# Miniprotein binders against Primase homolog protein, part 8

Target 1, 337 residues: Primase homolog protein, of Arabidopsis thaliana (Mouse-ear cress) (f4i6e6)
Amino acid sequence: MSENVPDHQSTNGFSSSDFFVPEEEAGKKVVLSKLVTLMRKLSEQGIDAQNCPPGVRSCLICPKCEVGDSGEKSLTLYIYPDGSSAKWTCRRKCGLKGVLQVDGKLVSKDPIGKVERKITVESIKLEPLCDEIQDFFAARAISGKTLERNRVMQKRIDDEIVIAFTYWQRGELVSCKYRSLTKKFVQERNTRKILYGLDDIEETSEIIIVEGEPDKLAMEEAGFFNCVSVPDGAPETVSSKEIPSESKDTAFKYIWNCNDYLKKASRIVIATDGDGPGQALAEELARRLGKERCWLVKWPKKSEDEHFKDANEVLMSKGPHLLKEAILNAEPYPLKS

## First folded at step 24 (miniprotein; from a57 with E50K Q53E)

Design a59
Fold by OpenDDE base, fold request of step 27:
Structure a59 (fold): chain B 337 residues (1-337), chain A 96 residues (1-96)
Amino acid sequence: as target 1 above (337 residues)
Amino acid sequence: SPELKQEIDELKKKVRELFKEAYELWDQARELGDPELWQEAWRLMKKIFKLKEEVKELEQLAENGDTEELEEAIEELEQKVEELKSEAEELEEELS
């Protein structure tokens, strides 16, 4: 009676480790690269697509409709999920329509030419300054005379009054920058980006460049009429890259647009904010303008450990004479970083 | 009180008139280009800007309904208006 002991075959359960195939990550990186290129090419067409998700129809303000304050998002944009192409169409009478391929030619029947909108004081509904806005500048030691000469105006947007910094070139209104009392800035859409106060430097050999429009006004209170401000704020950091070509230097397009004025200057005083962004702006300006022509303002001490931030802070705290002294004491811009 | 609201409206008028006077003195000091006169006029202007904010705080106090605190605060700001008028008159004499 031989008891056959049954061999218990232990079935080793092979745990199927799901090999996440690295092909999906490579595919996602290729699509992302195409999308970044497509977004850049859409921006070159005056279509801001940064907030437009792929595979969804986004509604945007039409760059051709000249519909100012109506806020009507009449342009439908569709970005293909693979980043291969985008298509747009306006639902209004302008009929704006295009197709952009990432790797192909722009197939637009209507090239959205970089049509800088012509604007007038009347067309953008600018008003003379009310007492509240005059008081806002008086509290910054900026006179009504300086506001008037610089054509500082206001605009009503809904129930809010905003400050309107008007940008002129050869006596024509080219752009406008709006500032709310809450310090929100908005540039007038599809307008030429230039320096604020550009006409004041048309025939000057010496120029001052400041960061803000209030600092340009503060420089005038100090007796400097040869001052301009930058339309876009300071960059967070200096670019480690070479200066882009004009077509790629979108952040500094205002420098290129003003090159005919800026090339005449023998001396350029940079008086940007004393903070990290203002120092980054100073370096980016000096690299573009030629460091050998540049001078750098050092803001005076506010305390033992602090310096004044900008021209307007110096004016408000110490008056126009100390602001003038700070500008006259500008040092040659450091040639080596 | 309707009476206290009228007193606040009268105080606001006095502060607006004083601000206009001090602004003209500051514009004169600015045009003369004297550093000391500019600083004096600008000091007066800063005191009036503070007074304008204190008058806005009275409007909020008037909504809260403390009548005695509101009467005292109106009297303090009326005294401050008369002090700043005297400072404006002294500065006008220096600019003359």
Scores: ipSAE 0.776, ipTM 0.908, lowest interface PAE 0.6, mean pLDDT 87
Fold by ESMFold2, fold request of step 27:
Structure a59 (fold): chain B 337 residues (1-337), chain A 96 residues (1-96)
Amino acid sequence: as target 1 above (337 residues)
Amino acid sequence: SPELKQEIDELKKKVRELFKEAYELWDQARELGDPELWQEAWRLMKKIFKLKEEVKELEQLAENGDTEELEEAIEELEQKVEELKSEAEELEEELS
């Protein structure tokens, strides 16, 4: 049988009026095991088939489609009743499609789904900043000149305006992170993960790493332009495991993607948030970058029992000179003995 | 209450103009790099942001109807605008 296709597949493929009639199943345990395996492998591809019955077409949200679109269920999934394979096709512009066989082979016919998206200011419809967003940043002690230098923009989504933090590499737009005025964040899908402000560290031997884009902007107000922020959120705690290989280190992929910039630094000042997650981020960064070249910022006291959380909070409360002082007083990162 | 709404609209215009003036002064203080001038300009900016929020709150309350208390609140906020304009003029002289 390598030349024979299951009977169910041949009859169902060409008749819209045929009633689905599965053959008598002598190996129910085997088919169920295959279906469980298919569901797991589909989930690994970002396709949640938990409520998708075999033998019928199911419509799901496509895992590849652009940020900001409506929640259209554009992905059509079909799971063969014998558990042998599944296939899917997206009806939207992304064109995603593929076939997955239970025997362990993933067969994708969509080369676009394997590459990072190219984007431009025009293609993702970014706009110059309006007064409301400029005022928002002014209230954070971040000037229009700093916003212009970093090409901070905006985007209209459903009659709302969101901040657009633009990520550039060698003069080309690579990615974009959106922030609503109420602190909701969204990143452009399927774009390369890099550091924010990456081009600012290309020609410097000392760099500063902060946690969020507003902190990168705050650092510029204090006179530090050799600063980048991370694109992802901080971990809750430090991992006890060895540093993963590049292919496995997905949460810190941006470190690997930016290695050509980071490897040249003689001194790396880590100025992440002062809370537990920010301290965990500092440790994860330092152990990947080499603690021997890392320095750690400790934010100054806010009150008797509390320290400032981040660079922008220091700037807003104490001004650029105290922020500068905090950075200049960074101490060598603690080494493990 | 068209008259109350007109007064609030005029107050909003005054606050916006004051903000633009103060922002320019704050931007000048930033370029000078003097900590005391930066702090002085920043204090003015913060007072204006607070005033802006007070006007917004008053506008929302006025949608429910006129009161003598709202009219007195408008007058108080207009006085704050004039006080902050005087502070901006003093800062402008320092930056010159």
Scores: ipSAE 0.792, ipTM 0.917, lowest interface PAE 0.8, mean pLDDT 83
Fold by ESMFold2, look of step 26:
Structure a59 (fold): chain B 337 residues (1-337), chain A 96 residues (1-96)
Amino acid sequence: as target 1 above (337 residues)
Amino acid sequence: SPELKQEIDELKKKVRELFKEAYELWDQARELGDPELWQEAWRLMKKIFKLKEEVKELEQLAENGDTEELEEAIEELEQKVEELKSEAEELEEELS
């Protein structure tokens, strides 16, 4: 039911020259500011609203259905003209929908922020290895057969050829980590974080976890194929906090993503780097995986006061047989935190 | 010095050929799984990587160096190539 009440016209009650700003003009400035905020927040959700006027239902390609074959604009987006909120709904069976308020957080039953890119060797322009990169690995005692088995590839970035460590799950490319010959690293954006070499541990009850991809390759030279490496770097120190929930454990998301593989292991050998950050990584891994099934590798001495840092260094200096012995001599992980 | 550049390019070719031979021997040693043969092949590989770096330094010297010093350096590296080629032949006999 409606009521015949005239629209309210407000005055500020002070000087007419200072407060004779039309209410409509002040409201437009506030609305424009809200719309800018909404556009920024929509962009953070993967929705490009650059050409989507407020007050009109716009059709966009659904970010959750990105790999659809039709190119259909199945996502409807509506931005309220007052700048207060925006809503979207996918017309496909994926069920994506959400509401975003300018003064609040995202309200969604299936939030866009969990949508991961699908990639292929072709879509990210990976190339077979050139001689220079094969020689780089040969100098690290890593054979071409090991490179081939792990589908190590390359990519050209800004006139530079970089190593491409390809991450696979059940035979599909999931992510890729690039390394320049000068130790600069770049990860493919918005891809699922998993362990490197994940398919190698699918049916093995004992697994080895190393810190870097070259160490995973070095383990294969020593005869250990049941090995994975972490996709991220090591923390500087162990966190003083309790293990975060899955949704908040962003630094170790790869552990949660690979739980189906990791939960089956009866024995986990942790062979991270021997420095302080590597030891911190070992503790963070062990407390998440269950210290009772973890063993810890301590690298052999390099000199009287120094130990080898990682598996590849042992391989390069002492050969595959000493590396193998270091792994076989792993000790039960200490239970005291 | 075009003549000097050609001599260095020929040396690089010889080092590359030697590397390919040594790599194949190292790969054979890997497949046999013999620790002593692996170490012998790896020792040869490391010497060749060092030789490759010495040739690269020679190129830098050739841009601003004295000609007689460069000729002596080339001859020294050529002799190292022959020594390492002999080591590769000995390793090949051990792997057979």
Scores: ipSAE 0.776, ipTM 0.913, lowest interface PAE 0.9, mean pLDDT 84
Fold by OpenDDE base, fold request of step 27:
Structure a59 (fold): chain B 337 residues (1-337), chain A 96 residues (1-96)
Amino acid sequence: as target 1 above (337 residues)
Amino acid sequence: SPELKQEIDELKKKVRELFKEAYELWDQARELGDPELWQEAWRLMKKIFKLKEEVKELEQLAENGDTEELEEAIEELEQKVEELKSEAEELEEELS
């Protein structure tokens, strides 16, 4: 009696472990992208929402009420946690109301009249630099002469002194950017966005564009007076979209506002930060200015594996001569993306 | 002690005076456009910035520290001030 041992065919069922990319991480990235787009679109409406957390009611100065000296935070902003929309209402008599959808049309019943405010040194209460702020720049190898020529001032806000980068056009104060000692930036609201140092490039055939105001000052320490910086810093990523029309290109409105200066330049040296955002800014600038006119600075090596990040880091580490050499050694901007 | 607090305040004054001298030398080296003199003046400036931080740490030590540790730390920073004054005088001779 031959006992037939049954062949246990072990069917190795390949459980296709579907890589469930956790719907949560994909969801979070989509929400973040919506929030970034929403913040940009709020800024386009004159609503600075950078410090406004989603799902919380923030109180802001009303862009329609700011026609007067009352620093009252009368605008209530609410950003939806999903980044889908934002809503705002002014509590004052101006009645400003709006809803912004990320994917939708602006359902603003009231056009926020984009009246650019005229400002003066006196109207925004700018002061000469104290020794603490001069020491702050001296620690960055930026001289008092460079600060004075570039009209770097201070402002007292409550009990804090902040650095005031003054933006001029044809000898008129157009805007101001405030920097705390803790590296927080605030732009003067409802002012025209232009390049920092715009008057220095009015009659120049060659210009240098840097990211930060400190880098513009560092370029002057290297002997370059034809340098400007961008008001809004770098975008996180290059836009996959075609260049918007002027009326839609609000993130780069400062380029359009400065077009009369920038069109005169035969050569444009881009000296943005060496990081991913700085490279994204370089590409966005070069696409708008014409890549054929653009040159790209490569920051020198800091170590075997690292490069200097910006002009001010080069200045502080290696001095003005090596910074000058890095700018003179700029390469033609890559025409093929 | 009230005495040690006065010594720290005098040390801070010496460091402020030294910083002013070294800043002027650095601004002169900058105006001359000499790379070597600029680097030398900037090395001195960086040492003085570090000394300003060490003096701030000394102020924190004075609130909670031992008196002997504080006296020794004051004496070490006073020696650094005199060393950096001599470096400033040497740089002034090179800029003249």
Scores: ipSAE 0.778, ipTM 0.908, lowest interface PAE 0.6, mean pLDDT 87

Design a59
Fold by ESMFold2, last read:
Structure a59 (fold): chain B 337 residues (1-337), chain A 96 residues (1-96)
Amino acid sequence: as target 1 above (337 residues)
Amino acid sequence: SPELKQEIDELKKKVRELFKEAYELWDQARELGDPELWQEAWRLMKKIFKLKEEVKELEQLAENGDTEELEEAIEELEQKVEELKSEAEELEEELS
């Protein structure tokens, strides 16, 4: 790249005359475009800069610090007026600092790109369950007591009510996954991916892993509270590659995020769906968790040539006793695939 | 037909009341932990869900105006409600 050499012309020697020179609108348009880009990148980092004027310091709620409804705004944000960069610093002990360049790499002592949005039941407008959703679960043999224990809620989106599966870690709401009655799924953006029901496995040496939230709820109807479900769908097939490093294992980020809970387990019962993708999920989980401590559930026959797909189907068809029996009969996970 | 729609609305209310009664019995069976009582209560619940779907289909047919078949269907579904109420009463005796 060509170096710029300082001009021999003095910068502080003369005043300008009163010539009218039209400002170049192209320069203003370029700066405005850069500011829009910076605001977009700040939003991707969890910083809402819509009402933060360039050239002045603005105070915001820090996305890393835990604050009550006190309204403390400990994050200082500065957007350079030329649109070249933005910087922020939190004045609390967390020490969050960062710089975004409009055309460059994020430069941060604590990278803000890893800061997940803090949410509450109120901030994302969750509601208690209406009769229609309670009836939906009753038709799946899932009681209101199980729904209450798992804090299953709802949300009104436009003119539709969707099921809200709330994800908690150590008593704090960290994410939420929404399910429409037509099986469309959406997760709260920029939130940590963890296992559903994570707090239920913190004090256990045996863990049951199912594929979907209704299956976790079905397991509770059978008396198993030490159960979690995965937040994402199952892969189509098993990867032939080595297990990626943590930073590259995006599809299974939730396993890495929950390692402190999972590493304590002496026995892990894998009870994913009985179809091809569910079996692929079981293999991907087992090879990450250690197959030597894994057991695999084989769902019983539904008819002469069909097997039950998942825990909730067994519950609905055969009741909690036979679901429990299927779990207790799990077999050691095969060491060779 | 306003009279026909009123009859269907009354039927929907009867099915809702029956569902609430059956759900309470099913919840009691759940708390007892008895597999046979759970299955009996669950069979009743499934019959009521099926009945609810039949009433929904009836409501759809009422929008298309076949009145004689609809009146017969209403009578059949009302008879099913009474039969299921009797089944719920028998289950309630077992749970006591």
Scores: ipSAE 0.787, ipTM 0.914, lowest interface PAE 0.8, mean pLDDT 83
Fold by OpenDDE base, fold request of step 27:
Structure a59 (fold): chain B 337 residues (1-337), chain A 96 residues (1-96)
Amino acid sequence: as target 1 above (337 residues)
Amino acid sequence: SPELKQEIDELKKKVRELFKEAYELWDQARELGDPELWQEAWRLMKKIFKLKEEVKELEQLAENGDTEELEEAIEELEQKVEELKSEAEELEEELS
């Protein structure tokens, strides 16, 4: 009696995982665009969400409780995975609570009262520059004298030393911007946004505006003390929209906060980066400041086909004299867009 | 080797001293406002910045354990330090 054991044909189950439906990619791009918009709008509320993954409860320092040195991450932030909204609540006595929708409906029960935090060098634990940070600037042709005059300092954050660009107004510390050696930037939370070097332009009729804090320092090495830099860097593109009202012009709030200085200028030299973002920043500055007062720097040639990018690159490559010449040779800002 | 680590630490010291000298000469040239002296001092500074990165690469080579390549690379960088000291002395004479 020969028992014929039947061969079980193993049905190779085709794993249906490889149908990338084109609708899912379109859906992911829409969610990413919403998340970028939410991150920007959270930042406008003083909530730095840059390292907060969607669908997870992140603990952040509370913008309303941070009246002092307590590194306590008391704010719970939740970003919805679909990018539609974010919600936050502080676990401390301040009770800070809000909801932000991506469409711009802020349902904040507590307006984060834009209490500009008062800061001092001591309260934010700034230190004098170590040799490593001085060497970092010396490699950019920026002297210790220029660093000291511009009150460039350092801060220890965990085990890292970061560069601290201190923002002053009428001899008071108003804000600070931190730069890691890896070029990561962080601004001091709930501080007033102003131009870097604002006190240098209080009584001047001619102003130079650059993009970066290093470019402001490079301009000083060229003998220009009437130079300021923008706190938020360049926009990716020029806005096709009319200039927003002061209350809505959140990206350029630093211009409005400095208007009492900038209105005194008869001549404004724009010396932003030579790239697409720097050109977009130049146009957005010129349209706010009045194009008829503006002059535009053209960076000199680096090679036959390339121009220098910024003031610091000109300084490092050609020295302070050629940087000075490039600024003196600025052309009237183009009135036709 | 503990010996090669000591030679790298001595080389790093020589490069730090040379950088301090060249920085002072560059700061003098900067305060004088002479374009030619500024370019010369800055050329020296750029060579020393390159030498500082080459010395950091020796520290990584020392961890990887090629002893013969490390000894040759130390000797080349020691020679480069003496060449750059001579360039610093020439620039000091021009600034005096």
Scores: ipSAE 0.779, ipTM 0.909, lowest interface PAE 0.6, mean pLDDT 87
Fold by ESMFold2, look of step 25:
Structure a59 (fold): chain B 337 residues (1-337), chain A 96 residues (1-96)
Amino acid sequence: as target 1 above (337 residues)
Amino acid sequence: SPELKQEIDELKKKVRELFKEAYELWDQARELGDPELWQEAWRLMKKIFKLKEEVKELEQLAENGDTEELEEAIEELEQKVEELKSEAEELEEELS
């Protein structure tokens, strides 16, 4: 007898959302969503599909083949217009090919997600430093001699010159990280992640780890050449979980890639940024490297309530001698955190 | 005004030459390893970079039009260049 009053909680959310979307527009949204998913999955496979329209054959640089001076685009990519799948084939001798379903697993003869590109200074078109970049570093108390020792270079992208931090291992260029003068960062695609300045710690028992490449350069101005910086940004917070296995520790892959260098060290001085993310990075590094061999730098006070953030800031404000003192005053890393 | 642009171009050249002189002195102080000389050279370098910023700002204002105030600003910056040249000469004697 008493009727239900459904109008408060059941009538607005579901029916208004579904009712106003035309059938044709809903179909376009489904296909577009699938295409976005395919492009994301292709990127995870090392295939840059950003400018590859669906329904046509696109030619790309093969992520497995060496990219020489010719720059041949030997990889053929086809994205089905309905967004259901994509397929690719390399027409060169590497034989790479695969198929990717939007809602399924990768089906490939040669998985391309593990391919590391070989690069050279010439193949990625790096240039010697111009005066503007040298002046930028001089304003940060980093000399041209330090820049030359670290083979800091530049690259022209459209109307902008960016700093190129070159990553080397035993004389071979392995990767390159670009920085605009406004702190925008880009890494060379599909290259091995290693520490910046890795060759400088090959034969040392004491190692200093800083967060950014400018801090590695600042350390050299203070007389410390046994220093490396991390290639990635700092995490926001420390993970509450156990350390992942090597194959799953993607954010810290560079630690695993450089283990042969790092395991030799009897003392590791962690001199990451003094902010929250820098402290989180220090903890993540220390727990992977072994806190018992780690020491922590605490940056000096900038003012009554503020500390310097990093090594380059200390150098710029207080000079190389006070930076050196900050490093020498590093304290044992806390075993409980 | 082409005359104003020429004056700014000459000022930029003078600042560039001053920077090269100061940089050489700073590099010498770096290699000596003396904290007091390093700090003195670095203070000079910082003043020159501040001057370089002021010239750049003046150049941008001049692109929007000419004023008598811009000409006075150019003269003030040229005086700063001469003052900093004197500081560089004093530092050079100290490094000798």
Scores: ipSAE 0.777, ipTM 0.910, lowest interface PAE 0.8, mean pLDDT 84
Fold by OpenDDE base, last read:
Structure a59 (fold): chain B 337 residues (1-337), chain A 96 residues (1-96)
Amino acid sequence: as target 1 above (337 residues)
Amino acid sequence: SPELKQEIDELKKKVRELFKEAYELWDQARELGDPELWQEAWRLMKKIFKLKEEVKELEQLAENGDTEELEEAIEELEQKVEELKSEAEELEEELS
């Protein structure tokens, strides 16, 4: 009687499925953080990768070939799906190429420094003003003579004519700001940010700073040639932080780029918009320029309860004489906030 | 009507000529630096800018097909052009 002992092979199949889910989510968060860092570092290289999906070959305008609206997307960018690195190459003769690692040094044979693009009137296809744009300024009490002296031009972008505010430094075109009739603003890409009208203040002891290019033109109609405007609009609020170092003060890079001109001024009249953003801009300018040198324009009353907003509104409503009076009646900038 | 379209085109021409005249008077007043002459010339310019917009509205009225309303609106704006020419002539005499 041979007792067959049955071998109970209990195959406890441990399902390996449950342990992998938390590592994949942790992995995705790590990849996302790398991609964000990589996008920032690409932007520091003048490569706008915002619309460039990882793992896809994107075509961009080459920051080294971009001399005006050629429209040709000659730069190929590839971002690795893991966010570890990106590589770019230009298909044109400029040969621009680089590799960026998130955790590594930039392995660029051609470091795309923020190479300020050189532009000319011809390279960006600026045109003389048409009658429609002259009429647009005439309706603001700004003469053709003021437009001509300030080299206000136009550009055709597709089927639209836009106003071109040309930014000059030492008689060279440095940047351009485009304004649509719908009040959309676009700055010329990869150009140096400076004040509008910078050459007018090269040797002046007194400077007027306004917010908009139209206000700079309005100041000229009032007989002030020592006026500049800021290239970027007003901040919504005053920063609670200390003034950043030059390398970190990206929002006011135009002030730093113009610092040699602004240092020569003994008196700086701030004539920004009368609204909350304009007041915030005034404080941010005064903090950077030295409040002890600054004067603040108070816009005259429009009504019992309202003040004029800006220099151009004063000009249009009351004429150049009252605008001149408002500037001459500027008060010392408040030293105590 | 093709006739009414021609009248609108002639009116637009008259308004453009008047604008050039008033712009020159305003530029002269600006160069003289007289506040009163500047305000007078600028008042004339503002009336002409309004007239230019009213003339653009005639193009929309012409699309709606009311011929009688369009004829009346053309006549009103033609009268306004002659009033503003007289104001420009008076200002030219003051600038002379």
Scores: ipSAE 0.780, ipTM 0.909, lowest interface PAE 0.6, mean pLDDT 86

